# VHH binders against q9usu1r752to985, part 25

Target 1, 234 residues: q9usu1r752to985
Amino acid sequence: TPEEFASQMTLLEFDYLKQIPSREWIFRSWVSRDSRSAVRNYINFSNCFTYWIINCILEKKNTKARTAVISFFIQTAYKCLSLQNFSTLMSIVSALNSAPIYRLHAAYKLVKAEDIICLSGLREIVETKKNFSTYRALLRKAELPCVPFLGVILSDLTFIDEGNPDVLDSSPHLLSFNKRHRLADVVADVCRFQSSSYEMQSNTDLQSYILHRCRFVNQDLSYLFDKSLSLEPR
Key: E = the ipSAE of ESMFold2; O = the ipSAE of OpenDDE; V2 = 0.75 times the mean of E and O plus 0.25 times the DockQ between their complexes.

## First folded at step 13 (VHH; framework vhh_7pa5_2)

Design q6 (at its last look DockQ between E and O 0.02; V2 from the best seeds 0.00; counts 0 for: pae E 16.2 > 2, placed apart)
Fold by ESMFold2, look of step 13:
Structure q6 (fold): chain B 234 residues (1-234), chain A 124 residues (1-124)
Amino acid sequence: as target 1 above (234 residues)
Amino acid sequence: QVQLVESGGGMVQPGGSLRLSCAASGFTFSNYAMSWVRRAPGKGPEWVSGISSSGGRTYYADSVKGRFTISRDNAKNTLYLQMNSLKPEDTALYYCARDRYDFWSHGQTEFDYWGQGTQVTVSS
């Protein structure tokens, strides 16, 4: 069911988030250290999950079957919003907006209007306009527990390292102080999310199934786009 | 409406160079990661290169790494692809594509808008 899937994805994603030691946020271990970081493990899972959704849709040979899978994930994403699981929400909408899936107009035409309206609202949340302004507004209002979208956290940490100061006020000392202050603010917010817990009961069989099914999915966009073309030619 | 217009394609001999441009309008260009995707004759689309919204991170397919350089000018709303040491296998219609997210957080190549494409032909 969409509800149970969303609940178990939330628990699974939250476990990944909680396992990240604070020093990985501070030192950006996923960039400047070897690939064994907890952050990198979570990123790998998130990417596999996104591509798993794409593969689930494209594996269906019948248009109505593809529509059913799309509707299932729309409903799952909406439930994730209710659970304040923005990570799974972003992954689902990213998959549905991917080039291989977004172009499936025949399948989308069969999706009922209520689900299309729901999807349009979810798409607004993931829009990158004004540096994810819609998502950030929702995140500020969110109570604990919450699974924030890892991508925005990592983007913020990277931008702070690569960003330029105001030229008129720049100095080596001021640049270093502003960078450290902004890093501390982002890390503090992440630690706050890590300090809570969800009360839902775990279903280890379903979680193991999800992890197993996400392993070794095809992430070749060229192949997936070609498969999409064969299913709905142009 | 979002618009992406590619230019700079043409015919070039093997080993030659071309610089592709993509003019963006109808959205805040500096908020979006961008990619180049190509479609060779009789083949499906192939992701070529991507760049983060700030330009601080760049990504390349193995087939073009070391030969192609992606860049952007956020003041001019323009994406670029410098293509060096061109091979006949690089012959394709090249598209720029808008990425909904920076690549780091969701893997590669999730796109919502595409340009019309510019043809690159590498032959003697």
Scores: ipSAE 0.000, ipTM 0.144, lowest interface PAE 16.2, mean pLDDT 78
Fold by OpenDDE, look of step 13:
Structure q6 (fold): chain B 234 residues (1-234), chain A 124 residues (1-124)
Amino acid sequence: as target 1 above (234 residues)
Amino acid sequence: QVQLVESGGGMVQPGGSLRLSCAASGFTFSNYAMSWVRRAPGKGPEWVSGISSSGGRTYYADSVKGRFTISRDNAKNTLYLQMNSLKPEDTALYYCARDRYDFWSHGQTEFDYWGQGTQVTVSS
């Protein structure tokens, strides 16, 4: 069910979040691909998961079947929202907004009106307009536990790093305490998210299955788009 | 880019032996713990064995303990799995996987990269 799937994804992604050490934020360990970076692992999973959704839809042989999968993920994303799992929500909506999937008009026409309305709301949440203002507003109101969207956190950290020198220009021997404080604030926020837990029952088999399937998914967007064209020609 | 390429699979009779290899590239192999994972038809992934980054620590699932031996050559960027006394229930697609963390630090079996897998079939 969408509810069960959302629950397991929430637990899975929350585990990814919890295992990120604070030092990784400070040293930006994810910048190097050749490092023990929990952040990078999390990002890679999220990307693979997005592509997995795309593939799941495109692998269906007829419009009705594709519609069913699309509906499933819309409902799943909605459940994720209720669990304050913004990470999985973002991945699902990203998949549905992807070029190969977004263009499937025949499939979307068969989606229930209520799901279409739901999807519209979800799309609004993940919009990048005004620096993810809608998402940020929701996050500020969220109660623990929750799974934040890591992309925004990384964006903020990058902004702090690139926008501020490590040392003062006027005194190269002095550290920029402003930069340090800003970084510390972001880290503190993440630590707060990590301090809680979800109470849903874990299904390790399903989680393992998802992890496995995500690793072997086709991530060639051009190929997937061509496949989409073959299913629903222009 | 990170790549893991398994080899050495095949068909053997019960009681036989196989040695799997995994060639790693695209990362500092010696910095990562590695594992073997298998997937039998109709079943989810099953962790088989793990080895720490230095090779000093090895771990085995109860189902393979005493029969399988994991090892690594960091100079050759290669992971190995010696499988002895093979049973029909060992039939599966075997993957090498890069561990998210070193076993010494986490004690969990989570992986960030997988190979394409090599088929092992044990049948009379």
Scores: ipSAE 0.013, ipTM 0.287, lowest interface PAE 8.7, mean pLDDT 89
ESMFold2 (binder alone), look of step 13: mean pLDDT 85; pTM 0.864

## First folded at step 14 (VHH; framework vhh_7pa5_2)

Design n11 (at its last look DockQ between E and O 0.88; V2 from the best seeds 0.82)
Fold by ESMFold2, look of step 14:
Structure n11 (fold): chain B 234 residues (1-234), chain A 123 residues (1-123)
Amino acid sequence: as target 1 above (234 residues)
Amino acid sequence: QVQLVESGGGMVQPGGSLRLSCAASGFTFSNYAMSWVRRAPGKGPEWVSGISSYGGRTYYADSVKGRFTISRDNAKNTLYLQMNSLKPEDTALYYCARDRYDFWSGQTEFDHWGQGTQVTVSS
């Protein structure tokens, strides 16, 4: 069910979030490809899950079956919104917006109007054009517990480091203070999200199923696009 | 644990040929696109060639087009680069890399690299 799937994904994502030690934010441990970091492990899980959604849709051989899977994930993403799990929400909408899936117009035509309206609203949340302005507004209003989408936070940390060089004409100490102050603000926000808990009961069988399935899917968008073309030709 | 091991490098005269191999383990090789990337002495990495997970699409940097051929054998978990008509400019450390579009960054990234195999083209 969408409700149970959303609940268990929320518990999985929250566990990944809580495992990240604060030092990774300060030293940006995830940028090294040769290091093991909790952030990198979480990024990998999130990408695997997004690809799993794409593969679930494309493995269905008839249009009605693909429509049913799309509808299931729309409803799951909506439940994630109500749980304030923005990370799973972003993964689902990213999969549905990916080139292989977005073009499945025959399948989308069969989706109920109610779910299409829901998807349209979810797509506005993930819009990137104004630096995720809709998402950031929702995050500011969110109560705890909440699973934020860390991709925005990682981008902010990179921008602070690159956009604020340590040398300037007249005030080197002030420049360093501004960088440290903004970094501390971002870290404090993350720590706040890590400090709460969700009250839902774990379903170990479903969580294990998700973790096992997402690791063994095709992760080549070019191939997946070609598969999409074979299922719904131009 | 993902492992990529390159081999087949060496010294060759201009106009010669070499065939590079990359043995992949610790992941389902057929689920990923793959690339060859090279690094000349004192230079940053330069993408050379790429191949889709099913092998039906191949891509080449303009500097190697017509001279290099990328291929893969998914049954053997092996990536290949046939390098013909080699030039001194091809001298570099050649890496096997695994490709993935990263939905968090919004760009294709090489999430795992081999240690590289040296190719030297000199008279």
Scores: ipSAE 0.729, ipTM 0.871, lowest interface PAE 0.9, mean pLDDT 87
Fold by OpenDDE, look of step 14:
Structure n11 (fold): chain B 234 residues (1-234), chain A 123 residues (1-123)
Amino acid sequence: as target 1 above (234 residues)
Amino acid sequence: QVQLVESGGGMVQPGGSLRLSCAASGFTFSNYAMSWVRRAPGKGPEWVSGISSYGGRTYYADSVKGRFTISRDNAKNTLYLQMNSLKPEDTALYYCARDRYDFWSGQTEFDHWGQGTQVTVSS
């Protein structure tokens, strides 16, 4: 069910979140693409999952079957929202907004009106306009437990790094305290999320299944787009 | 673990040809688009060419269009770059890179690189 799937994805992604040590924020391990980076591992999983959704839809042999999968993930994304799992929500909506999937007009026409309305609301939440303003507003109101979308956090960290010098111009040997404080605030927020816990029961078989399936999906949007064209020509 | 190993580089005269190879391992090669990137001395990385996972689409930088040809053999887990009509400005370290659209950043990225193979074009 969408509810069970959302629950297990929430537990799975929360585990990825908890595995990120504070030192990674200081050393920015993800920038160097260090294979030992927990942040990088999380990014890789999330992308694989997004591609997996795209592949799941495109592997279906007919329009009705594609519609069923699309509907399933719309409902799953809605359940993720209720669990305050914005990371999985972002992944699902990203898949549905991707060029290969977004263009499947025949499939979307068969989606129930209620699900279409739901999808519209979900798309608004993940909208990048005004620097993710809707998502940020929801996150500020979120109660623990919560799985934030780390993409925004990483973007903010990059902004802080690029917008502030490491040292003061007037004193090249002195560190920028402002930069350090801003970074510390972001890290503190992440640590707050990591301190929480979900009460749902873990299904390790389902989680393992998802992890395994994600490893072997095509991750070429150009190819996937061509496949989409073959399924629903222009 | 993902590994990319380039080969085929060397020294050639202007107008000469080289064929680069990249051996991939540690992942399903046919599931990823691949690219060649080069770095000339004192310059930043420059994207050279790209190819889709099954070779249906190929892309080239303007600087190499008509001279270079990218191809792949998924059965051999190998990426190729045929370089013809080489010029001194083509002198660089050539890297094989796995590319992917990253949904977190909203950008295409090269998530893995080889060690590179040196190409030198000189009279």
Scores: ipSAE 0.878, ipTM 0.945, lowest interface PAE 0.4, mean pLDDT 93
ESMFold2 (binder alone), look of step 14: mean pLDDT 86; pTM 0.866

Design n12 (at its last look DockQ between E and O 0.84; V2 from the best seeds 0.77)
Fold by OpenDDE, look of step 14:
Structure n12 (fold): chain B 234 residues (1-234), chain A 123 residues (1-123)
Amino acid sequence: as target 1 above (234 residues)
Amino acid sequence: QVQLVESGGGMVQPGGSLRLSCAASGFTFSNYAMSWVRRAPGKGPEWVSGISSSGGRTYYADSVKGRFTISRDNAKNTLYLQMNSLKPEDTALYYCARDRYDFWSGETEFDYWGQGTQVTVSS
């Protein structure tokens, strides 16, 4: 069910979040693309999962079957929202907004009106307009436990790092405390999320299944677009 | 574990040719677009060429268009770069890289790189 799938994805992604040590935020290990980076591992999983969704839809043999999968993930994304799992929500909506999937008019025509309305709301939540203002507002109101969308966190860290000098101009030998404090505030927020826990029961078999399936999907968006064209020509 | 190992580099005279190879392992090669990237001394990385997962689409930087040809053999998990009419400005360390569109950043990234193979064009 969408509910069970959302629960297991939440537990799975929360584990990825908890595995990120504080030192990675300080040293920005993901920037160097260190294979040992927990942040990088999380990013990789998230992308693989998004591609997996795209592949799942495009592998179906007919429009009705594609519609069923699309509907399943719309409902799953909605359940993720209720669990305050914004990471999985973002991945699902990203898949549905991707060029190969977004263009499937025949499939979307068969989606129930209520799911279409739901999808519209979900798309609004993940919009980048005004620097993710809708998502940020929801995150500020979120009660623990919560799985934040780390893409925005990384963006904020990058912004702070690039927008502020490491040292004071007036005293090159002194570190910029303002920059450090700003970075520390973001890291503190992430640590707060990591300190929480979900109470759902873990299904390791399902989680392992998802991990395994995600590992072997096509991750060429151009190829997937061509496949989409073959399924629903222009 | 993902591994990319480049080979085929060397020293050639201007106008000469080289064929680079990249052996891929640790992942399903046919599921990923691949690229060649080079770094010349004192310069930043420069994208050279790309190829789709199926090999049906190829892309080239303007600096190498008409001279270089990218190809792949998915059965052998190998990426190739045929370099003809080489110029001194082609001197660089050439890397094989795995491509992926990153949905978090909304950008195409190279998530894995090889160690590189040196190409030197000199008279």
Scores: ipSAE 0.782, ipTM 0.905, lowest interface PAE 0.5, mean pLDDT 93
Fold by ESMFold2, look of step 14:
Structure n12 (fold): chain B 234 residues (1-234), chain A 123 residues (1-123)
Amino acid sequence: as target 1 above (234 residues)
Amino acid sequence: QVQLVESGGGMVQPGGSLRLSCAASGFTFSNYAMSWVRRAPGKGPEWVSGISSSGGRTYYADSVKGRFTISRDNAKNTLYLQMNSLKPEDTALYYCARDRYDFWSGETEFDYWGQGTQVTVSS
């Protein structure tokens, strides 16, 4: 079911989040490709999962089967919103917005109107306009437990490291203080998310299934787009 | 674990040819797009050529178009670069790299690299 899938993905993503030691935020350990960063492991899992969704849809040989998978993931993403799991929500919407999937007009035409309206609302949340303003507003109102989308946090940390002081404040001392204070604020916020727990019961079989399946799928968007073209020609 | 091992480099005269190979292991080779990237002395990395996971699409930097041919053999887990009409400017350390679009960064990234094989074009 969408509900159970969303719950187990939430527990999986939360485990990845909790494993990240605080030093990785300070030293931006994920920037080095040669490091064995916990952040980089999480990014890799998230990408594998996003590709897995795309592959699940495209492996179905008939339009109704593809529609059923799309509907399942729309409903799963909506449940993720209810669980305040913004990371899985972002992954699902990213997969559905990817060029190979977004173009499947015949399959989308068969998706019931309720799910299409739901997807439209989910797409508003993940939009990057005004620096993820909709997502950030929802995150500010979120209570614990919550799985934030770490991509925004990583971008914020990069901006803080490379940023200059405000135009009205050119003091080197204020730059150093402001930078350290903003970094500490972001790290404290992440630690707050890491310090809670979800009450849902683990389904080890489903979690193992997800982890195993997502690593063995095609991760070439160009190939996946060509497969999409063969399934629904222009 | 992912391993990419390049071979086939060497010294050639201008106008000569070389064929580079890259042996892949530790992952499902046919699931990934692949690229050749080179690093000339005193320069940063330069993308040379790319190929889709199936081999159905190939891409080339303008500087090598018409002279280089990328190919792959998914049954042998091997990537190739046929380099013809070589110029001194092609002198570089050549790497094979695994491509992946990263949904978090929004960019295509090379998530694994080989050790490189040296190509030197001079008289």
Scores: ipSAE 0.708, ipTM 0.862, lowest interface PAE 0.9, mean pLDDT 87
ESMFold2 (binder alone), look of step 14: mean pLDDT 86; pTM 0.868

Design n13 (at its last look DockQ between E and O 0.87; V2 from the best seeds 0.82)
Fold by OpenDDE, look of step 14:
Structure n13 (fold): chain B 234 residues (1-234), chain A 123 residues (1-123)
Amino acid sequence: as target 1 above (234 residues)
Amino acid sequence: QVQLVESGGGMVQPGGSLRLSCAASEFTFDNYAMSWVRRAPGKGPEWVSGISSSGGRTYYADSVKGRFTISRDNAKNTLYLQMNSLKPEDTALYYCARDRYDFWHGQTEFDYWGQGTQVTVSS
């Protein structure tokens, strides 16, 4: 069910979140492409999951079957929202907004009106306009436990890093206190999220299945787009 | 762990040719687009060429268009770059890279790189 799937994805992604040590934010290990980076590992999983969704839809043999999968993930994304799992929500909507899937007009036409309305609302939440203003507002109001979308956090860290020198221009021996404080604030926020826990029961079989399947999906959007064209020509 | 190992580099005279190879392992090669990227001394990385997962689509930087040809053998998990009419400006360390659209950042990235193979074009 969408509810069970959302629950297991929430637990799975929360585990990824908890595995990120504070030092990684300070050293920005994901930028250096450190193979041991927990952030990089999380990014890889999340992208694989998004591609998995795209592949799941495109592998279906007919329009009705594609519609069913699309509907399933719309409902799943909605359940993720209720769990305050914005990371999985973002991944699902990203898949549905991707060029290969977004263009499937025939499939979407068969989606129930209620699900279409739901999808519209979800798309608005993850909209990048005004620097994710809707998402940020929801996150500020969120109660623990919560799985934030770390993409925004990484963007903020990049902004802090690029916008602030490590040392003062007037005195190269002095560290930028402002930059350090801003970084510390971000780390504190992440630690807050990591301090909570979900109470849902873990299904390791389903989680393992998802992890395994995600590793073997096509991750070429150009290829997937061509496949989409073959399924629903222009 | 994903592995990319480049080979085929060397020293050639202007107008010469080289064929680079990249051996991929520890991932499903035919599920990913691949690219060649080069770094000349004192310069940043420059994208050279790209190829889709199936090999049906190829892309080239303007600087190498008409001279370089990218190809792949998915059965052998190998990426190739045929470089013809080489110029001194082509001197660089050439990297094989795996392409991926990163949904977190909303951009295409090279998530894995090889160690590179040196190409030197000099008279």
Scores: ipSAE 0.910, ipTM 0.956, lowest interface PAE 0.4, mean pLDDT 94
Fold by ESMFold2, look of step 14:
Structure n13 (fold): chain B 234 residues (1-234), chain A 123 residues (1-123)
Amino acid sequence: as target 1 above (234 residues)
Amino acid sequence: QVQLVESGGGMVQPGGSLRLSCAASEFTFDNYAMSWVRRAPGKGPEWVSGISSSGGRTYYADSVKGRFTISRDNAKNTLYLQMNSLKPEDTALYYCARDRYDFWHGQTEFDYWGQGTQVTVSS
């Protein structure tokens, strides 16, 4: 079910989140090719999961079957929102917004109106407009437990590192101090999310299935787009 | 762990040919697009050529188009680069790399690289 799937994805994502030591944010360990970076492992899992969704939809040979899978993931994403799992939510909407899937108009036409309305609202959350303003507003209102989408944090850390401090350019010590203070604020926010837990029961068979399956899918968007064209030519 | 091992480099005279190979292991090769990237002495990395996971699409940098041919044999988990009409400017360390669009960064990344094979074009 969407509900069980969302619960187990939330537990998986939360485990990845809890594994990240604070030093990775300070030293940006995921940028180096260190195979032991917890952030890099999490990014890889999240990308594999996003591709898995795309492959699940495109492996269905008839339009009604593809519609059923799309509907399943819309409902899963909605449950993720209610669990405050923004990371799985972002992955699902990213997959549904990807060129191979977004263009499946025949399949989307068969999706129930209520699910289409739900998807429209979910899409607003992932929009990059005004630096993810909708997502950031939702995150500020979120209670614990919560799984934030760390991609926004990675973007913020890149901006802090490459930022233009025109206001403080006359004082090098204030510039360095301000940069460290902004970094500490990011780390404190992450630590806050890491400090709680979800009460849901683990389904180790389902979690293992997800982890195994997402490693063995096609991860070439151009190939997947061509497959999409063959399924719905237009 | 994913392994990419390049071979087939060497010294050739201008106008010569070489065929580079990249043996892939520890992952499902036909699930990924692949690229060749080179690094000339004193210069940064330069993308050379790319190929889709099925081999159905190929891409080339303008500097090598018409001279280089990328191919893959998914049954043998091997990527190839046929390099013809070689010039001294092609002298570089050549890497094979695995491509993936990264949904967090919003762009294509090379997530695994080989150790490289040296190509030297001189008289």
Scores: ipSAE 0.703, ipTM 0.862, lowest interface PAE 1.0, mean pLDDT 87
ESMFold2 (binder alone), look of step 14: mean pLDDT 86; pTM 0.866

Design n14 (at its last look DockQ between E and O 0.85; V2 from the best seeds 0.82)
Fold by ESMFold2, look of step 14:
Structure n14 (fold): chain B 234 residues (1-234), chain A 123 residues (1-123)
Amino acid sequence: as target 1 above (234 residues)
Amino acid sequence: QVQLVESGGGMVQPGGSLRLSCAASGFTFSNYAMSWVRRAPGKGPEWVSGITSSGGRTYYADSVKGRFTISRDNAKNTLYLQMNSLKPEDTALYYCARDRYDFWSGQTEFDYWGQGTQVTVSS
């Protein structure tokens, strides 16, 4: 079910989040290609999962079958919102907004109106305008437990470290102090999310299935777009 | 462990030819697009050529179009670059790279690279 899938994805994502030691935020360990980091492992899992959704939809040769898979993931994303799992929510919407999937107009036409309205609302949450302002507002109001979307956090850490050309201070001392203060604020927020727990019961069979299956899918978006064109020509 | 091992580099005169190979292991090669990237002395990485996971589409930088041919053999987990009509400006360390569009960054990234094979074009 969407509910069970959302619950187990939430537990999986939360486990990835909790495994990240604080030193990775400070040293930005995910930037180095020469070392293994918990952040890089999480990014890789998240991308594999997003590609898995795309592959699940495109492997169906029947339009109604593709519609059913799309509807399943819309419902899963909605449940993720209620669980405050913004990471899985972002992955699902990213897959549905990807060029291979977004263009499947025949399949989307068959999706129930309730699910289309739901998807429209989810898309507003992930929209990047005003630097993810809708998402950031929801995250600010969220209670624990919560799985934030780390992509925004990593972008914030990079922006703080590399500076913003439109906002410069001529004082090198003040710039260094302000950067360290902002970095500490972001790290404290992440630590707060890491310090709670979800009460849902683990289904290790389903979690293992997800982890194993997502590794063995095509991860070539250009190829997947061509497959999409063959399934729904213009 | 993901591993990419380039070979086939060497010294060649202008107008000559070389064929580079890249042996891939530790992942399902046929699930990924692949690229060749080069780094000339004192310069940053320059994308040279790319190929889709099935081999159905190939792409080339303008500087090498018509001279270089990328190919792959998914049964042997091997990527190739045939380089013809070589010029001194082709002198570089050539890397085999695995492509993936990264949904977090919103850009195509090279998530694994080999150690490179040196190509030197001089008289």
Scores: ipSAE 0.705, ipTM 0.865, lowest interface PAE 1.0, mean pLDDT 88
Fold by OpenDDE, look of step 14:
Structure n14 (fold): chain B 234 residues (1-234), chain A 123 residues (1-123)
Amino acid sequence: as target 1 above (234 residues)
Amino acid sequence: QVQLVESGGGMVQPGGSLRLSCAASGFTFSNYAMSWVRRAPGKGPEWVSGITSSGGRTYYADSVKGRFTISRDNAKNTLYLQMNSLKPEDTALYYCARDRYDFWSGQTEFDYWGQGTQVTVSS
């Protein structure tokens, strides 16, 4: 069910979140693409999961079957929202907004009106307009437990890094305390999320299944777009 | 673990030819688009050529279009770059890179690189 799937994805992604040590934010281990980076591992999983969704839809042999999968993930995304799992929500909506999937008009026409309305609301939440203003507003109101979308956090860290020198211009030997303070605030927020816990029952078989399947999917959007064209020509 | 190992580089005279190879391992090669990137002395990285996962489409930088040909053999997990009519300005360290669209950043990235193979074009 969408509810069970959302629960297991929430637990899975929360585990990824908890595995990120504070030192990674300081050293920005993900920038160097260090294979030991927990942040990088999380990014990789999230992308693989998004591609997996795209592949799941495109592997279906007929329009009705594609519609069923799309509907399933719309409902799953909605359940993720209720669990305050914004990371999985973002991944699902990203898949549905991707060029290969977004263009499947025949499939979307068969989606129930209520799911279409739901999808519209979900798309609004993840919009990048005004620097993710809707998402940020929801996150500020979120109660623990919560799985934030770390993409925004990484963007903020990049902004802090690029917008502030490491040392003071007037004295190159003095550290920028302002920059460090801003970084510390971001790290504190992440630590707050990591301190929480979900009470749902873990299904390790389902989680392992998802991890395994995600590992072997096609991750070429150009190829996937061509496949989409073959399924629903222009 | 993902590994990319380039080979085939060397020294050639202007107008000469080289064929680069990249051996991929640690992932399903046929599921990823691949690219060649080069770095000349004192310059930043420059994208050279790209190929889709199936090999159905190829792309080239304007600087190498008509001279270089990218190809792949998915059965052998190998990426190739045939370089003809080489010029001194083609002198660089050539890298094989795995392409991926990152949904977090909304950008295409090269998430893995090889160690590179040196190409030197000199009279």
Scores: ipSAE 0.905, ipTM 0.957, lowest interface PAE 0.4, mean pLDDT 94
ESMFold2 (binder alone), look of step 14: mean pLDDT 86; pTM 0.864

